# VH-VL binders against q9nrl2r1430to1533: the designs that were tried, part 268

Target 1, 104 residues: q9nrl2r1430to1533
Amino acid sequence: GGVHELSAFEQLVVELVRHDDSWPFLKLVSKIQVPDYYDIIKKPIALNIIREKVNKCEYKLASEFIDDIELMFSNCFEYNPRNTSEAKAGTRLQAFFHIQAQKL
Below, E stands for the ipSAE of ESMFold2; O stands for the ipSAE of OpenDDE; V2 stands for 0.75 times the mean of E and O plus 0.25 times the DockQ between their complexes.

## First folded at step 14 (VH-VL; framework fv_nezutatug)

Design a8 (at its last look DockQ between E and O 0.88; V2 from the best seeds 0.00; counts 0 for: pae E 2.5 > 2)
Fold by ESMFold2, look of step 14:
Structure a8 (fold): chain C 104 residues (1-104), chain A 121 residues (1-121), chain B 107 residues (1-107)
Amino acid sequence: as target 1 above (104 residues)
Amino acid sequence: QVQLQESGPGLVKPSQTLSLTCTVSGGSIDAGYYWHWIRQHPGKGLEWIGSIYYSGRTDYNPSLKSLVTISADTSKNQFSLKLSSVTAADTAVYYCARGPYTSDHYYMDVWGQGTTVTVSS
Amino acid sequence: DIQMTQSPSSVSASVGDRVTITCKASQSISSYVAWYQQKPGKAPEPLIYSASYLYSGVPSRFSGSGSGTDFTLTISSLQPEDFATYYCQQANSFPLTFGQGTKLEIK
């Protein structure tokens, strides 16, 4: 019956959310659970926020969308030591993103 | 698309400090990238000088560490290189570049045009 | 420091030839190698990251392979615009280091 096409940005965000390594990135880090996070990370962002920006058509260029996703990963690597589960998940999801972003 | 442009003097005398600036357009230096300086000596290969993350983290080539300072100015969307006590060996084309910030590996996905610096008496 | 050694230093070839350039790392770097193309008077242009992945817009005649210490860049059918100098770069650890370059010239 009536199938709607998704934008390329929406499709990519959905693929990132579905990925098994998305768990550190779905929502902003809890200040209660991680009290020092926002002292270190000055530009927090997460997949739910990026999805809302796509839904509201706030990205005018593919580079703006890509930059927000790269910021999400760089926050993870800035806060988390390289041997943590969060940093390892970030490394794998970022690699997946770089492959998928070539389709934009 | 993101563009990077180097600027600074083309001629520097020995023992002086070389100062270069990279201006970023079509993107932001605080958008999750690592920002690099790389130079290319005449008729020779490429040498990584150092890198900066916008929050202030730096990594420098150990061979240059006491001589090099890299800084960022997010309000101007620029990052800069200072190299002190230059000699003729510092004559090169200087490039700025960027790549995705990661925990442990770095590729350069955008390069500036390059600026030629000559160190001469 | 991880040394990257390219071979050959130069190669002369004709349009249509297959060209292979190799790069050896002085210790294992997993798949963390990139390749760049540089034409005279221009900045390097990215071709390949992570040993084998092409950047968007790079022609499919370019391919990369390898892991550990031995890496190759292959141009399957050389075109006139491919005459340039090619560099490998290890991305595994600081200091980032480049091979000395391979100059590809027309016969």
Scores: ipSAE 0.468, ipTM 0.871, lowest interface PAE 2.5, mean pLDDT 91
Fold by OpenDDE, look of step 14:
Structure a8 (fold): chain C 104 residues (1-104), chain A 121 residues (1-121), chain B 107 residues (1-107)
Amino acid sequence: as target 1 above (104 residues)
Amino acid sequence: QVQLQESGPGLVKPSQTLSLTCTVSGGSIDAGYYWHWIRQHPGKGLEWIGSIYYSGRTDYNPSLKSLVTISADTSKNQFSLKLSSVTAADTAVYYCARGPYTSDHYYMDVWGQGTTVTVSS
Amino acid sequence: DIQMTQSPSSVSASVGDRVTITCKASQSISSYVAWYQQKPGKAPEPLIYSASYLYSGVPSRFSGSGSGTDFTLTISSLQPEDFATYYCQQANSFPLTFGQGTKLEIK
């Protein structure tokens, strides 16, 4: 594709991906590495999937984009206890997201 | 944008079960949010009743836990409150609300307009 | 349960005044406090989350501060539309609890 100015959604996804606490969220959880994950999490999602949806212009409203991001975080908190590295990273990244989302 | 609307009978007799429904529009309940019930007795402050995540995970106010049931119906995009054995003390405006599902902080960022429920014989 | 105690319970002020409302938690709750504004006959509306962050659309004259057990909501220059009841809420632990409210009335 051609060079274009990033949309607000694209820019925010870039910022989330580049964040130090994005590592639990970059791609879907491996069923091999975490065998019970998909027994618990029924609506899996990750930043690479959200980025793809943004690139395909699947989000018509900011609320739809925000909903997917919140789902991504909620999946993390649903599966991981509070004291895990994943949950701690998610807490920090979500806080960052909530600030940025106010600008959408 | 997401909107919440409470519905149910405005009058309930003592000892009966109060039943309310919150209908969500402009968004899905099967997303990364907690769905809350809060009430406000006439001229009083706010009291949290309980919350539900779309997976069925619920949290209840311990003072009301034995009497409260919160459920969600993703097919109808709504969640409900049942409060059994009501008394005059349960007369209040009942609000449903939404907030992020987090590990350690729970805010209500969207509220319904509220529905008045009076308990009277 | 974590108790939230607001002060004052009511306050009279004039347009242009600086108004400060305090909320004290019975135990440390980090920065997990929200503030809401409620006008008569209306639902509460969110103002602040995480003690100091404004929701979109909230005027900049509103500010929040504090951590641990002591929290403050400040209106730098009171406007006519700001007369309402304000509530703090601890957001850290279940059961979620609210302050008793502060009614801000016109002097």
Scores: ipSAE 0.875, ipTM 0.942, lowest interface PAE 0.5, mean pLDDT 96
ESMFold2 (binder alone), look of step 14: mean pLDDT 91; pTM 0.944

Design a9 (also named b35; at its last look DockQ between E and O 0.70; V2 from the best seeds 0.00; counts 0 for: pae O 8.0 > 2)
Fold by OpenDDE, look of step 14:
Structure a9 (fold): chain C 104 residues (1-104), chain A 121 residues (1-121), chain B 107 residues (1-107)
Amino acid sequence: as target 1 above (104 residues)
Amino acid sequence: QVQLQESGPGLVKPSQTLSLTCTVSGGSIDYGYYWHWIRQHPGKGLEWIGSIYYSGRTDYNPSLKSLVTISADTSKNQFSLKLSSVTAADTAVYYCARGPYTSDHYYMDVWGQGTTVTVSS
Amino acid sequence: DIQMTQSPSSVSASVGDRVTITCKASQSISSYVAWYQQKPGKAPEPLIYSASYLYSGVPSRFSGSGSGTDFTLTISSLQPEDFATYYCQQANSFPLTFGQGTKLEIK
């Protein structure tokens, strides 16, 4: 990916982090607070990790960046029942992401 | 860009098992997506067959559940459909598709071109 | 299962016309509806998700609206390339279900 794509990734991550529904996704889930999380979720990821990958230019294609974001949401929906605050926040944030990602 | 391509025999005899494979390129199936199979009988509408998401969990159409198996092979970046005991009613164009993994959004945002399967003696 | 009743089954229209297709769900599905366009011999292509959001590259003459049980797809000014079959789909829950389709033909 070029500088333009990298900048676009950075901007989108910033927008995701600033979103009101980003709170479940800002950092990895605490194993202490959620002891069984990592027994269920085998590929954990969060916005801080994605941001680091962006900063390190690890995403060469937009599809790679999008894949990690979608993994982040899929983890949330796999672990959290539909009616939880986390799942509801994820649903809204993912919808926001799908709109913003069209710029990539 | 991600692309999907269906492959398999175009002709299957009654009572046999229909086997199709969807090959994904330009992206990995080992990420947070649903991978869907949909079919369309000649001149008819769209029918969802089933889905598998990246962790291996499957969801099937209840009308076909007893006859359908969907699996994934991450090493080949493929997922497959098996439909047993086929009849003429299973003659259709079969599509594979991708969609986001969500609690509320089960959309299909990328489709293969489809492959025709005819069930005939 | 959630049934999607699409109307009309077919419609004849002319270039420049305003066309509206409706889809009714058998139960409330919030805004979890997608619309697809399918041309003869081709795979369906996504137009709209979440009832009203256009996929990238979809012309602005397409629009979607609705919530709960009643949804609409509107083409504000029909173009020659818009003659096709359109499908709605509920994305609320499994099993996923489609409307029976609307064939948009040249008058």
Scores: ipSAE 0.013, ipTM 0.680, lowest interface PAE 8.0, mean pLDDT 91
Fold by ESMFold2-Fast, scan of step 17:
Structure a9 (fold): chain C 104 residues (1-104), chain A 121 residues (1-121), chain B 107 residues (1-107)
Amino acid sequence: as target 1 above (104 residues)
Amino acid sequence: QVQLQESGPGLVKPSQTLSLTCTVSGGSIDYGYYWHWIRQHPGKGLEWIGSIYYSGRTDYNPSLKSLVTISADTSKNQFSLKLSSVTAADTAVYYCARGPYTSDHYYMDVWGQGTTVTVSS
Amino acid sequence: DIQMTQSPSSVSASVGDRVTITCKASQSISSYVAWYQQKPGKAPEPLIYSASYLYSGVPSRFSGSGSGTDFTLTISSLQPEDFATYYCQQANSFPLTFGQGTKLEIK
């Protein structure tokens, strides 16, 4: 915990948001546009929610921050088949995240 | 950091069920990971037994599917292997491991120390 | 099932040597290969994922390359702590399968 770790989380979230492959993850999936999503995915999350939690200092441990990011990717791969543009974007963004998270 | 520790009997009699437990510390059986069982026969290579995802979904090696059950108890931060009708051929070091859940890769990034199981009368 | 075949099965080398280990998949697996190092009496440790990405903390003397069916692990300048058995693993599909291992021995 502490202010120094929270600054690192902010930097990492900003890097994820700015990545070309962040588009499936920027905001929560629309129930209107994808009505079966919430029947399948029980713990929805997105980068805007994670960023708000970082800004409000809600992550006490690096593991809690990492868990929320991994939940986001897990939801993507649970819902989307491997050959979709969403799953491919998620795969590349997750690899980028794993490299950056080594600093935490 | 996340650590995994195998536990269970070191000796099992032929025809009985082998039961092993993996205890997770420094992290949770929750999001973003598959949780695996792998074994290594004396002097040989690695064999993947199966895996469980935090939701309870399981994948088993087809060569072992009729004999293997993997389950998780998230309240205890444990996942377990049951291998039924064991023979001397099941003598091995058994490892539990964690790997990321992604659309395109299933590697294991954290491993337990391994537990030796001998099947003999 | 996808079969992974390593060569050589064993290699003797000296500190400072460049060592290469190869791994061949029975069908195309794109770049979905991982490499592990196992020292006697110890659990395997990850070295490389997705054919060429170093796992956190792995020394830069280790590198991986390849795509499709042919993959290589290279140690550019062998150190005493590198004497171990090395395994490749296809990470593409279930069931997950490993190569038979390459034992790296001091000569």
Scores: ipSAE 0.000, ipTM 0.569, lowest interface PAE 13.4, mean pLDDT 86
Fold by ESMFold2, look of step 14:
Structure a9 (fold): chain C 104 residues (1-104), chain A 121 residues (1-121), chain B 107 residues (1-107)
Amino acid sequence: as target 1 above (104 residues)
Amino acid sequence: QVQLQESGPGLVKPSQTLSLTCTVSGGSIDYGYYWHWIRQHPGKGLEWIGSIYYSGRTDYNPSLKSLVTISADTSKNQFSLKLSSVTAADTAVYYCARGPYTSDHYYMDVWGQGTTVTVSS
Amino acid sequence: DIQMTQSPSSVSASVGDRVTITCKASQSISSYVAWYQQKPGKAPEPLIYSASYLYSGVPSRFSGSGSGTDFTLTISSLQPEDFATYYCQQANSFPLTFGQGTKLEIK
């Protein structure tokens, strides 16, 4: 998309990273530490990867950026039971994202 | 932008199985969304039928659970509804829809155009 | 099951009027309500999620409020293109349920 959309993507990713509940999403889950994760999650993604894609202008449409962010959250909810710290953090960060995404 | 399009027969006889397909374009069914079927009865409001997450989770309206099956075909970018043993009460406009996959709450942010299904002898 | 009761069933109003549609849940649903607009022969379109947040492209004359059991959709200055039926939907728990609809007629 346009230059306006690319700067909005960067701003939003920075706000997500700065949020207190970003900790489960900063980097890909370690296969060494969580061996079964990649048996369950088919399309892993994290904020550092999304930020790199923004920096490289890999998103052509706002919907592509939004889809990657939503995938990040849905992976969390698919892997983690509802009452885990990860799922609770995901719920709060996703709600924050939906509010901030109104800027897109 | 993502678009959803329903397809299937418009006329179904009582006791048969209603089969509808939703084709997704401009987006992917295997992304982080929950995929829904909703129907609208003539002169009445909207009724949620059920939902599917692409990896296999389903939720069905309890009033239809023994009669409904929702499935996904990620290779065709489609999800489908089968409703068995239909009666005239199943006459409705059927919509597919999606919304963000969440831990506990679901809104429909994109809808298909709807397809009319009439159940008649 | 959570029942959603809308009122009024229909309303007639003039261009420029303020219109308020209400929706009551049979039990608390926090702020987990959405509003949809449906024009004749068309699919529903999303207006509002989480009680008060507008979807992209929705005119700012639309607003929502409420928490718990009582929710409102307000159109601050009615336009001719706002002729439609409006539905609320609770998103708190399965089965997802909708209000019965409010038909808005432009005089």
Scores: ipSAE 0.532, ipTM 0.889, lowest interface PAE 2.1, mean pLDDT 92
ESMFold2 (binder alone), look of step 14: mean pLDDT 92; pTM 0.946

## First folded at step 17 (VH-VL)

Design b1 (framework fv_nezutatug)
Fold by ESMFold2-Fast, scan of step 17:
Structure b1 (fold): chain C 104 residues (1-104), chain A 121 residues (1-121), chain B 107 residues (1-107)
Amino acid sequence: as target 1 above (104 residues)
Amino acid sequence: QVQLQESGPGLVKPSQTLSLTCTVSGASIDYGYTWHWIRQHPGKGLEWIGSIYYSGRTDYNPSLKSLVTISADTSKNQFSLKLSSVTAADTAVYYCARGPYTSDHYYMDVWGQGTTVTVSS
Amino acid sequence: DIQMTQSPSSVSASVGDRVTITCKASQSISSYVAWYQQKPGKAPEPLIYSASYLYSGVPSRFSGSGSGTDFTLTISSLQPEDFATYYCQQANSFPLTFGQGTKLEIK
């Protein structure tokens, strides 16, 4: 891990946030409005949390950063049925992430 | 208790844009719900127009092509429908509705009372 | 688009009767069907989601069943307030589509 890895993580998160399909992932689902979400999803995460962890230098390895991003997609596919707008956005954004992750 | 209320003009001229607003009380449009527009032509069944999710993501009925736009104003807790280039075929009762965010897909658990729109010269 | 076809288009029944309404999807939608009740001049009211689950406050005389392409709504003992038009809706994919409706009338 180093400065170049932190710069790469920040750039990738910014690209994910700016992607048209990032809308389900920008921040955590409200447990007051969607109470069953937290009964199903045991490790909730979103791009705002991942970005904060990057800014605080909490990722020591690229694999830790990638694991958090993949957890975010895994949560999406676990909660949302296959043909929902959320699952379709997740599928496209995950494909975009896999291409961009080659920079890491 | 969640309540939805449609508002807009009852009469629209052909070729104009129909603009309707749904005001939501008892729940925020910011998270966890999908917000829908549905219409019902006189003496006919229900037609889904489109929806907007808490993030601003929209989905539209392809039968309406590029004529429909749905938007949200979170500061007013409202979402709106614009249907451009209307014809007499757009005469209908227009409903807004809430879809709960569940693993059970796209259901509509709360409906507005509906507003009648007539397209006539 | 997934087409939803209801049968019958209308049915006449008496209070106390068992009434069954069917809904057929043009392709498999798993269990992703909702049922709504609509009275003249009123908005549709939800009855059932995910084929068989009743919304809170819906009387237990209403039940739903089915999966894949064939779904049924049953009223076990018809009450005066049940005379209305009933709609099924597929909740599986966009665009969302409704059946044409079944009108339940007094015999």
Scores: ipSAE 0.000, ipTM 0.548, lowest interface PAE 14.5, mean pLDDT 85

Design b10 (framework fv_nezutatug)
Fold by ESMFold2-Fast, scan of step 17:
Structure b10 (fold): chain C 104 residues (1-104), chain A 121 residues (1-121), chain B 107 residues (1-107)
Amino acid sequence: as target 1 above (104 residues)
Amino acid sequence: QVQLQESGPGLVKPSQTLSLTCTVSGGKIDYGYTWHWIRQHPGKGLEWIGSIYYSGRTDYNPSLKSLVTISADTSKNQFSLKLSSVTAADTAVYYCARGPYTSDHYYMDVWGQGTTVTVSS
Amino acid sequence: DIQMTQSPSSVSASVGDRVTITCKASQSISSYVAWYQQKPGKAPEPLIYSASYLYSGVPSRFSGSGSGTDFTLTISSLQPEDFATYYCQQANSFPLTFGQGTKLEIK
């Protein structure tokens, strides 16, 4: 059953983490440094949380995994103005993800 | 490894603006970190002044907010502190420091050596 | 503002002693506490982050514990280089605030 999907999810998360543009996504945004973030973003997520969910076999379908990754990018674009380094990194990383996700 | 070095005048007159610069070497003012100013009054503890992110966003101690400006010049790999209308109470050792931009293990992992500022006529 | 209160303000101890320094927050800060060591004439150096995690390169004789409002820094076997002032810092909310410091002095 799900062994091949789990391996593919882990490989993809590792590739995302290693990408030069992963820096805004590695961990949850700091509440003390960006206090309004959690007022604006109601479903926060980051690559470390997604990887933990993969390791705990919490994704039953590839669509659930893809939805969490897309939520991460959506949160980035919701919070960060288009001209920011965060939004630009998110745009490039999302494009990379879309290419890799074709394998799922 | 990353090093921070404060620079600026050691003596400032009352009512003037105190201007300090922190030069970063061995690394860059870039994503992943928040850049801080902290001061220590003679014989006292540490007081956080404020911080700046690589994006230019600032946070200030409310006690100093009307008097403080922190800015960054990424082309020079520097960030700076300006305190307006200084008094003798602003006499302190001033430190610049770097902290991780995370929610789970915030601390200031690299500190400058500190620069002494005396406010006196 | 969250006030951080350290106890005691000073401690006299001998090499080999177990030393405990406490820090109390005026309101809950979960585990968002860091500890620093400062030697005379030098900048503070990080020791502990997130209440209990040892910063890279810090000797294992240092440990931190606590959550909510009460936190402790422990030195299991005091060494000569450990005589310094120790500060706790809350990272829960702005402004970031430090304790008043605990001076660890040779007995």
Scores: ipSAE 0.005, ipTM 0.571, lowest interface PAE 13.5, mean pLDDT 85

Design b100 (framework fv_nezutatug)
Fold by ESMFold2-Fast, scan of step 17:
Structure b100 (fold): chain C 104 residues (1-104), chain A 121 residues (1-121), chain B 107 residues (1-107)
Amino acid sequence: as target 1 above (104 residues)
Amino acid sequence: QVQLQESGPGLVKPSQTLSLTCTVSGGSIDYGYTWHWIRQHPGKGLEWIGSIYYSGRTDYNPSLKSLVTISADTSKNQFSLKLSSVTAADTAVYYCARGPYTPDHYYMDVWGQGTTVTVSS
Amino acid sequence: DIQMTQSPSSVSASVGDRVTITCKASQSISSYVAWYQQKPGKAPEPLIYSASYLYSGVPSRFSGSGSGTDFTLTISSLQPEDFATYYCQQANSFPLTFGQGTKLEIK
């Protein structure tokens, strides 16, 4: 915890949202557009949900914040085959996240 | 914050099944990571045994000839290794480890301290 | 399986020396190599991922380079705590494989 860590989470979420490869992660996957998603993915999450949790001070430890971000990426890779634009965007955004998370 | 701790018998008889458990603290095993088993034979290098994903999917080293089973118990925050029909060649230090889930590369960023297993009678 | 071969198998060096360890993959692995440091009786500790990125807390005297099949770990000015065994690991495909290790010993 602490105020410094919460400020860092807010800054990192903003950087992730602004990244060109954030488009698969901005909000939850649509059941209409992707009918089988929720049959496969049991713990859905997206950047808008993570941002709300940051704003409500629900992350007490950096590890809890990192866990939610990693869950978001893992859901992407579990659902989307390696050669899809979603998986490629996720791979690049995850690499960016790993570099930025060193600051936490 | 995340810590991994191996546990199991230090001595196993030839032909029996080796059972090891990795207990995870400071994080949840059903959250978006890949969980690995690695071993190190005395005076030798490291050998990857297999992995289990948060989804329950597994990948195993083909050299173990389907003698290995990895499973997860999310209620206990543990994942386990079973290696059947052990021989003296299975004597090693066994590690559990965690890495991020990615589609095209696999790193292990958090490791347990290791547990020594001797196969002998 | 992708075979990882390290050289040298052992090296003797003095504090302040520049030390280079190499790792060769039997087929191209892009930049998907990690480096680990292991001290006697301890678990391996990650140093580097994706050939050149340092993990948090790893001193800047450590650096990695390479792509394809040839990779290098360099310690620019050896410190007493750096005497250990170093392993490379290909992260490109299953089964994951490690080099045989390089033991760095005090001269």
Scores: ipSAE 0.270, ipTM 0.805, lowest interface PAE 3.9, mean pLDDT 89

Design b101 (framework fv_nezutatug)
Fold by ESMFold2-Fast, scan of step 17:
Structure b101 (fold): chain C 104 residues (1-104), chain A 121 residues (1-121), chain B 107 residues (1-107)
Amino acid sequence: as target 1 above (104 residues)
Amino acid sequence: QVQLQESGPGLVKPSQTLSLTCTVSGGSIDYGYTWHWIRQHPGKGLEWIGSIYYSGRTDYNPSLKSLVTISADTSKNQFSLKLSSVTAADTAVYYCARGPYTDDHYYMDVWGQGTTVTVSS
Amino acid sequence: DIQMTQSPSSVSASVGDRVTITCKASQSISSYVAWYQQKPGKAPEPLIYSASYLYSGVPSRFSGSGSGTDFTLTISSLQPEDFATYYCQQANSFPLTFGQGTKLEIK
């Protein structure tokens, strides 16, 4: 989008990256370390990919940016059982995101 | 099984642009993988040229960066290499390959059969 | 760029021999090295990733070891189909770099 919108997306991604619960989301899941991940998850995404898209001005609407972040959380909850550290981190980070996204 | 197939002209004149295409079957280039171009000069080892990920991110070997463009066409399940201003030194077998996308390690688990390119008048 | 140096450049061996090929990185790459086998006229075939893990279908006579800068590929009992050129590759950072290759020839 515009300059203000781009700055807002960048700030939000930086805040997500800095959050204690971002560790499952910083990079794409390794196919070598987790071989079945890409058999289950058809649209993999991570914060580094979303940050790249922000830098390339690929998000024209706030809804497109929000959709990619929500896809990231949806993938986490689809692959990881509810009681895992990954799912618990995802739940807390998603709640944090929903609060911050009110500014978009 | 995922398969990769290189295609393009076997002969290119000096100073022209070499264009090669890699067609992927049995899998999609959209997500989860980085797609690479590698070449091998006659009687020599392997040289990594560059790669592309679905986000449009490209990484090029710094020794070739000003001459190389890699692009992807997800509708055709293809990715392509353009190497401009070729010389006899660009005579090689060109391979395309697939690797998992990560920030900290880059392996290549599936390779095409290779296509021979000769740069000559 | 990270330079990968293989030793030896060539080795002559007989069926049943134990063969060792080494690879040295110019700086630490943790365990992020892969090994490939290439037969004349064919594409490289992946053998090993992350220094020691075999790809599916690779015979157990192949093994890899090492960490940091020094890595080894071992073939415990050489078979006729193993005569080929072997390459190491650092997978740590761009640009990706390969060793110069080790040609394994019949004695």
Scores: ipSAE 0.000, ipTM 0.566, lowest interface PAE 13.5, mean pLDDT 86

Design b102 (framework fv_nezutatug)
Fold by ESMFold2-Fast, scan of step 17:
Parts: structure tokens; sequence; C-alpha cells
Structure b102 (fold): chain C 104 residues (1-104), chain A 121 residues (1-121), chain B 107 residues (1-107)
């Protein structure tokens, strides 16, 4: 990742964080509140972790950044039934991400 | 940039098992994507064979019944197709492809170049 | 299974022409249709997802529209590199199904 790529990733993460539907994705799911989550989801991730990786220049390619965000959405859809508020938020935020990712 | 490459035999005899492998580079198969096999018959268009999710779950086209097995090897960054008891109707170009993981909608955003398989005695 | 029917099966056109290809689903698929371009000897390449959204890098002369059962792909001003076969795909339910293809040929 170059400086220009880092700036683009940071801008996109900020837009995702500020989106009304980001609430299920801001932080890792609590083991105490949702104890079976980590039995089902083997590669947990959240926007705060992705943003930290962007700030530390850990993404070498745009595809690596996109992969982490898609993983975040896939975890949501694997754990949460379709009709939940989490699943609905994830569906809308993923669609927003796909449009914004065209800038990468 | 992520790339997919099919490999396997170009000629298979009737009643044998067709085995194809898709090698993924520039990305990982254990991230949040769905990995697909599609084939294209001469003059018949595209047919979806099946998929494997990053979680290991598989879905198969019912028209191919229990003849299809798709598996993944994350250590080699590969996923594979086995089609048993092949006939001349299985002659096609076989593609592997990647798509995002969603509940209801399944698109393919990256495709391999395709490999030609002829089923003949 | 959801059947996808494309019209026309082939069309001859000239550079600069506006070309429209249609796709009809046997039952409602909301907006969950994708369009692909395939050149001879090459794999399909994605153009459009969810009926109207362009994939990254696809020229703006390509557009998609429709919902329910009737969908269209439009090329507003045909360029030499656009002569290819185009496929629609319903993305709504398994098994995934494709249209039979539309060949776009030089007049």
Amino acid sequence: as target 1 above (104 residues)
Amino acid sequence: QVQLQESGPGLVKPSQTLSLTCTVSGGSIDYGYTWHWIRQHPGKGLEWIGSIYYSGRTDYNPSLKSLVTISADTSKNQFSLKLSSVTAADTAVYYCARGPYTYDHYYMDVWGQGTTVTVSS
Amino acid sequence: DIQMTQSPSSVSASVGDRVTITCKASQSISSYVAWYQQKPGKAPEPLIYSASYLYSGVPSRFSGSGSGTDFTLTISSLQPEDFATYYCQQANSFPLTFGQGTKLEIK
C-alpha cells in the first residue's frame, strides 16, 4: 500500500463507520453476550480492527482491504438469520460498500 | 489482483471421474467469498455446477444430483471439482469463479480462463 | 428453476450505435440480475450486478435497468471492443441460471 492507497482506504472506512447501518460492525462481538458466536465464526473481524490495519499500513493491495471488509459482512450473514436487524443492516451497508469500493 | 486458474485433464473416458482444480492467487479462499464452478456446453450456454463457501458449506445444482463434489484445500489455496460417471453430455469448457457472500444474491466477479474437457472413448 | 430468456439471439450493429439487449425471467427475481461480456476463447467478464450497478472499471456507456421479470442491458455508443457475446444471470435463487446469450456482431 502506498500513501495514496492508504488515504483512499481511510476515507472509505470513515464513510462506513459514519453510516447508519454500521452499528453491528463497529467492534468485535462480545463472548459474554453471544457465547456461541465464536463456535460458528472462525475469523472474527470488525471496522475498528480494519481501521487500525489501514492506519498501520498493513494492507499491501486494495484486494486485501476489500477481502477483510467482505469477511466482516460474510460473518454477519453466516451468524445472523436473514430477518434480523443485524442482517438487514449488513445487507444495506454491503451494498453501500460495493458502490464506494468503485473508487479504489 | 486476485486470479483464478483451472487445471485438469483435457480428455476423460465415459464412466470415469472428472477432477478439476482451481488455484487462487492474490487472495485467500478462506476469506468471506463464495467459490463457484460453472461450465459452458458448445452452443448450450452457461450452467452453474455448484459452490463452496468460505465456511466450507457446499451447494450443488440438483440436476447433477450426487455426482458432484466440491472441496477446498486452504493450505494450497485451491478448490476442486469432482464429477463422477461422466458421459458425452459433460463435454464443456469448465470455469471456476469467485463471488461475494450474501443471503439471496449470487454474482461472480472474478473468473478463471476456463479449461476444455472432452468426454470421449 | 428460474429460466432466463434473452432477446435477440444475435444483432448486427455499427460503431456508434445504441444497442439494447433484453432478458426475461420466468418468475420475479426483484433486481437480482447480473450481466457478463464474453469474447471468443475468453472467460466471461462481469459488467453489471443488481440490475443497474456497474462493476469497477466498466465503461459508463454500459447501463442496466429493470426489475421483477424484465431486464435490459444498454450500450449507449458502441465501440469496437464491445463486439462480444452478452449473458444475463439470475442471482436470486439456486440453481443459478443464465440466459442463452446474445451475439453482438459487426454489420
Scores: ipSAE 0.043, ipTM 0.729, lowest interface PAE 6.1, mean pLDDT 88

